# Ledger of designs, part 4: VHH binders against Rho GTPase-activating protein gacW (gacW)

Target 1, 182 residues: Rho GTPase-activating protein gacW (gacW), of Dictyostelium discoideum (Social amoeba) (q54g18r699to880)
Amino acid sequence: VTLTDKAQINASTIELPPLVSRSIDLLMEQGISSVGIFRTCASATALKKIKTRFEAGEDIDLKAENVDVDTVAGVLKSYFRELPNPIFPENLHEYFFQAMRQSSNEEIIQSLKDIIDQLSPLECKMIKKLFHLLHLISLEKDVNMMSPENIAICWAPTFFRSFASELLPINSFMIVNYFDIF

## First folded at step 4 (VHH; framework vhh_7ubx_2)

Design k24 (from k02 with T50Y R59Y)
Fold by ESMFold2-Fast, scan of step 4:
Structure k24 (fold): chain B 182 residues (1-182), chain A 119 residues (1-119)
Amino acid sequence: as target 1 above (182 residues)
Amino acid sequence: QVQLVESGGGLVQPGGSLRLSCAASGFTFSSYAMTWVRQAPGKGPEWIAYITSGGSTMYDDSTKGRFTISRDNAKNTLYLQMTSLKPEDTALYYCAKGLYEYGDLSDYRGPGTQVTVSS
């Protein structure tokens, strides 16, 4: 890319936190066909151990250490759950409700793109990579038993915190329509 | 104190049916979403079905079409109607206040009711 659009340059060059990037990479490689991924809970002790090591700045090779898929999934979800502000903060919720009221899929997609454009470059990059993973998991639902709806139930409380149950349908829509939205 | 008491479990043959009940107290039942969660021996807890305060329902794909979640707000009771039961449905079944992933399950669940699917 040319260095004329500062926002696009920042988005393209920004580094994800290692916990996020390495967890998603492992799950894309090993977790997509795992039965009940994100629904099945990991050992609290195992999850805390790995999370604490990432927080201490350790260079963790999840694959070399043979970390359990459910533990990695739990670590990733815990990271987003514990953000000071949810990835989709309350001031954006009315825009999600407005998107759900649109008459056509094209209008819903455009509304969602407009919402995502309001996020920081780091937040946008993180959610794009995360929803790519969630989309890939949903494509293998016959193997992993994780439909878009099931994934939405696991993730909506983390993404939205407030009004999570009301926003389940739009979360599911975003998982299904990943390539049109992100 | 939030209290949830599950009942209706038992031994059933493959292809059979059971109806689970969850009696709720200590909170305004009609104002909260409710979830059914199960835990098979040696496995972590997995959600089965979810019903919002408004009545919208969501199901795990493994149970979709076979299980029906419902609620009776006048009786403060949550139900799970299970049909076409399979051996893999064998688990301890819990009801939980809200979305399973949001709250601490230990604070918002009952003791569970055992479902065993065996010939």
Scores: ipSAE 0.005, ipTM 0.312, lowest interface PAE 10.8, mean pLDDT 83

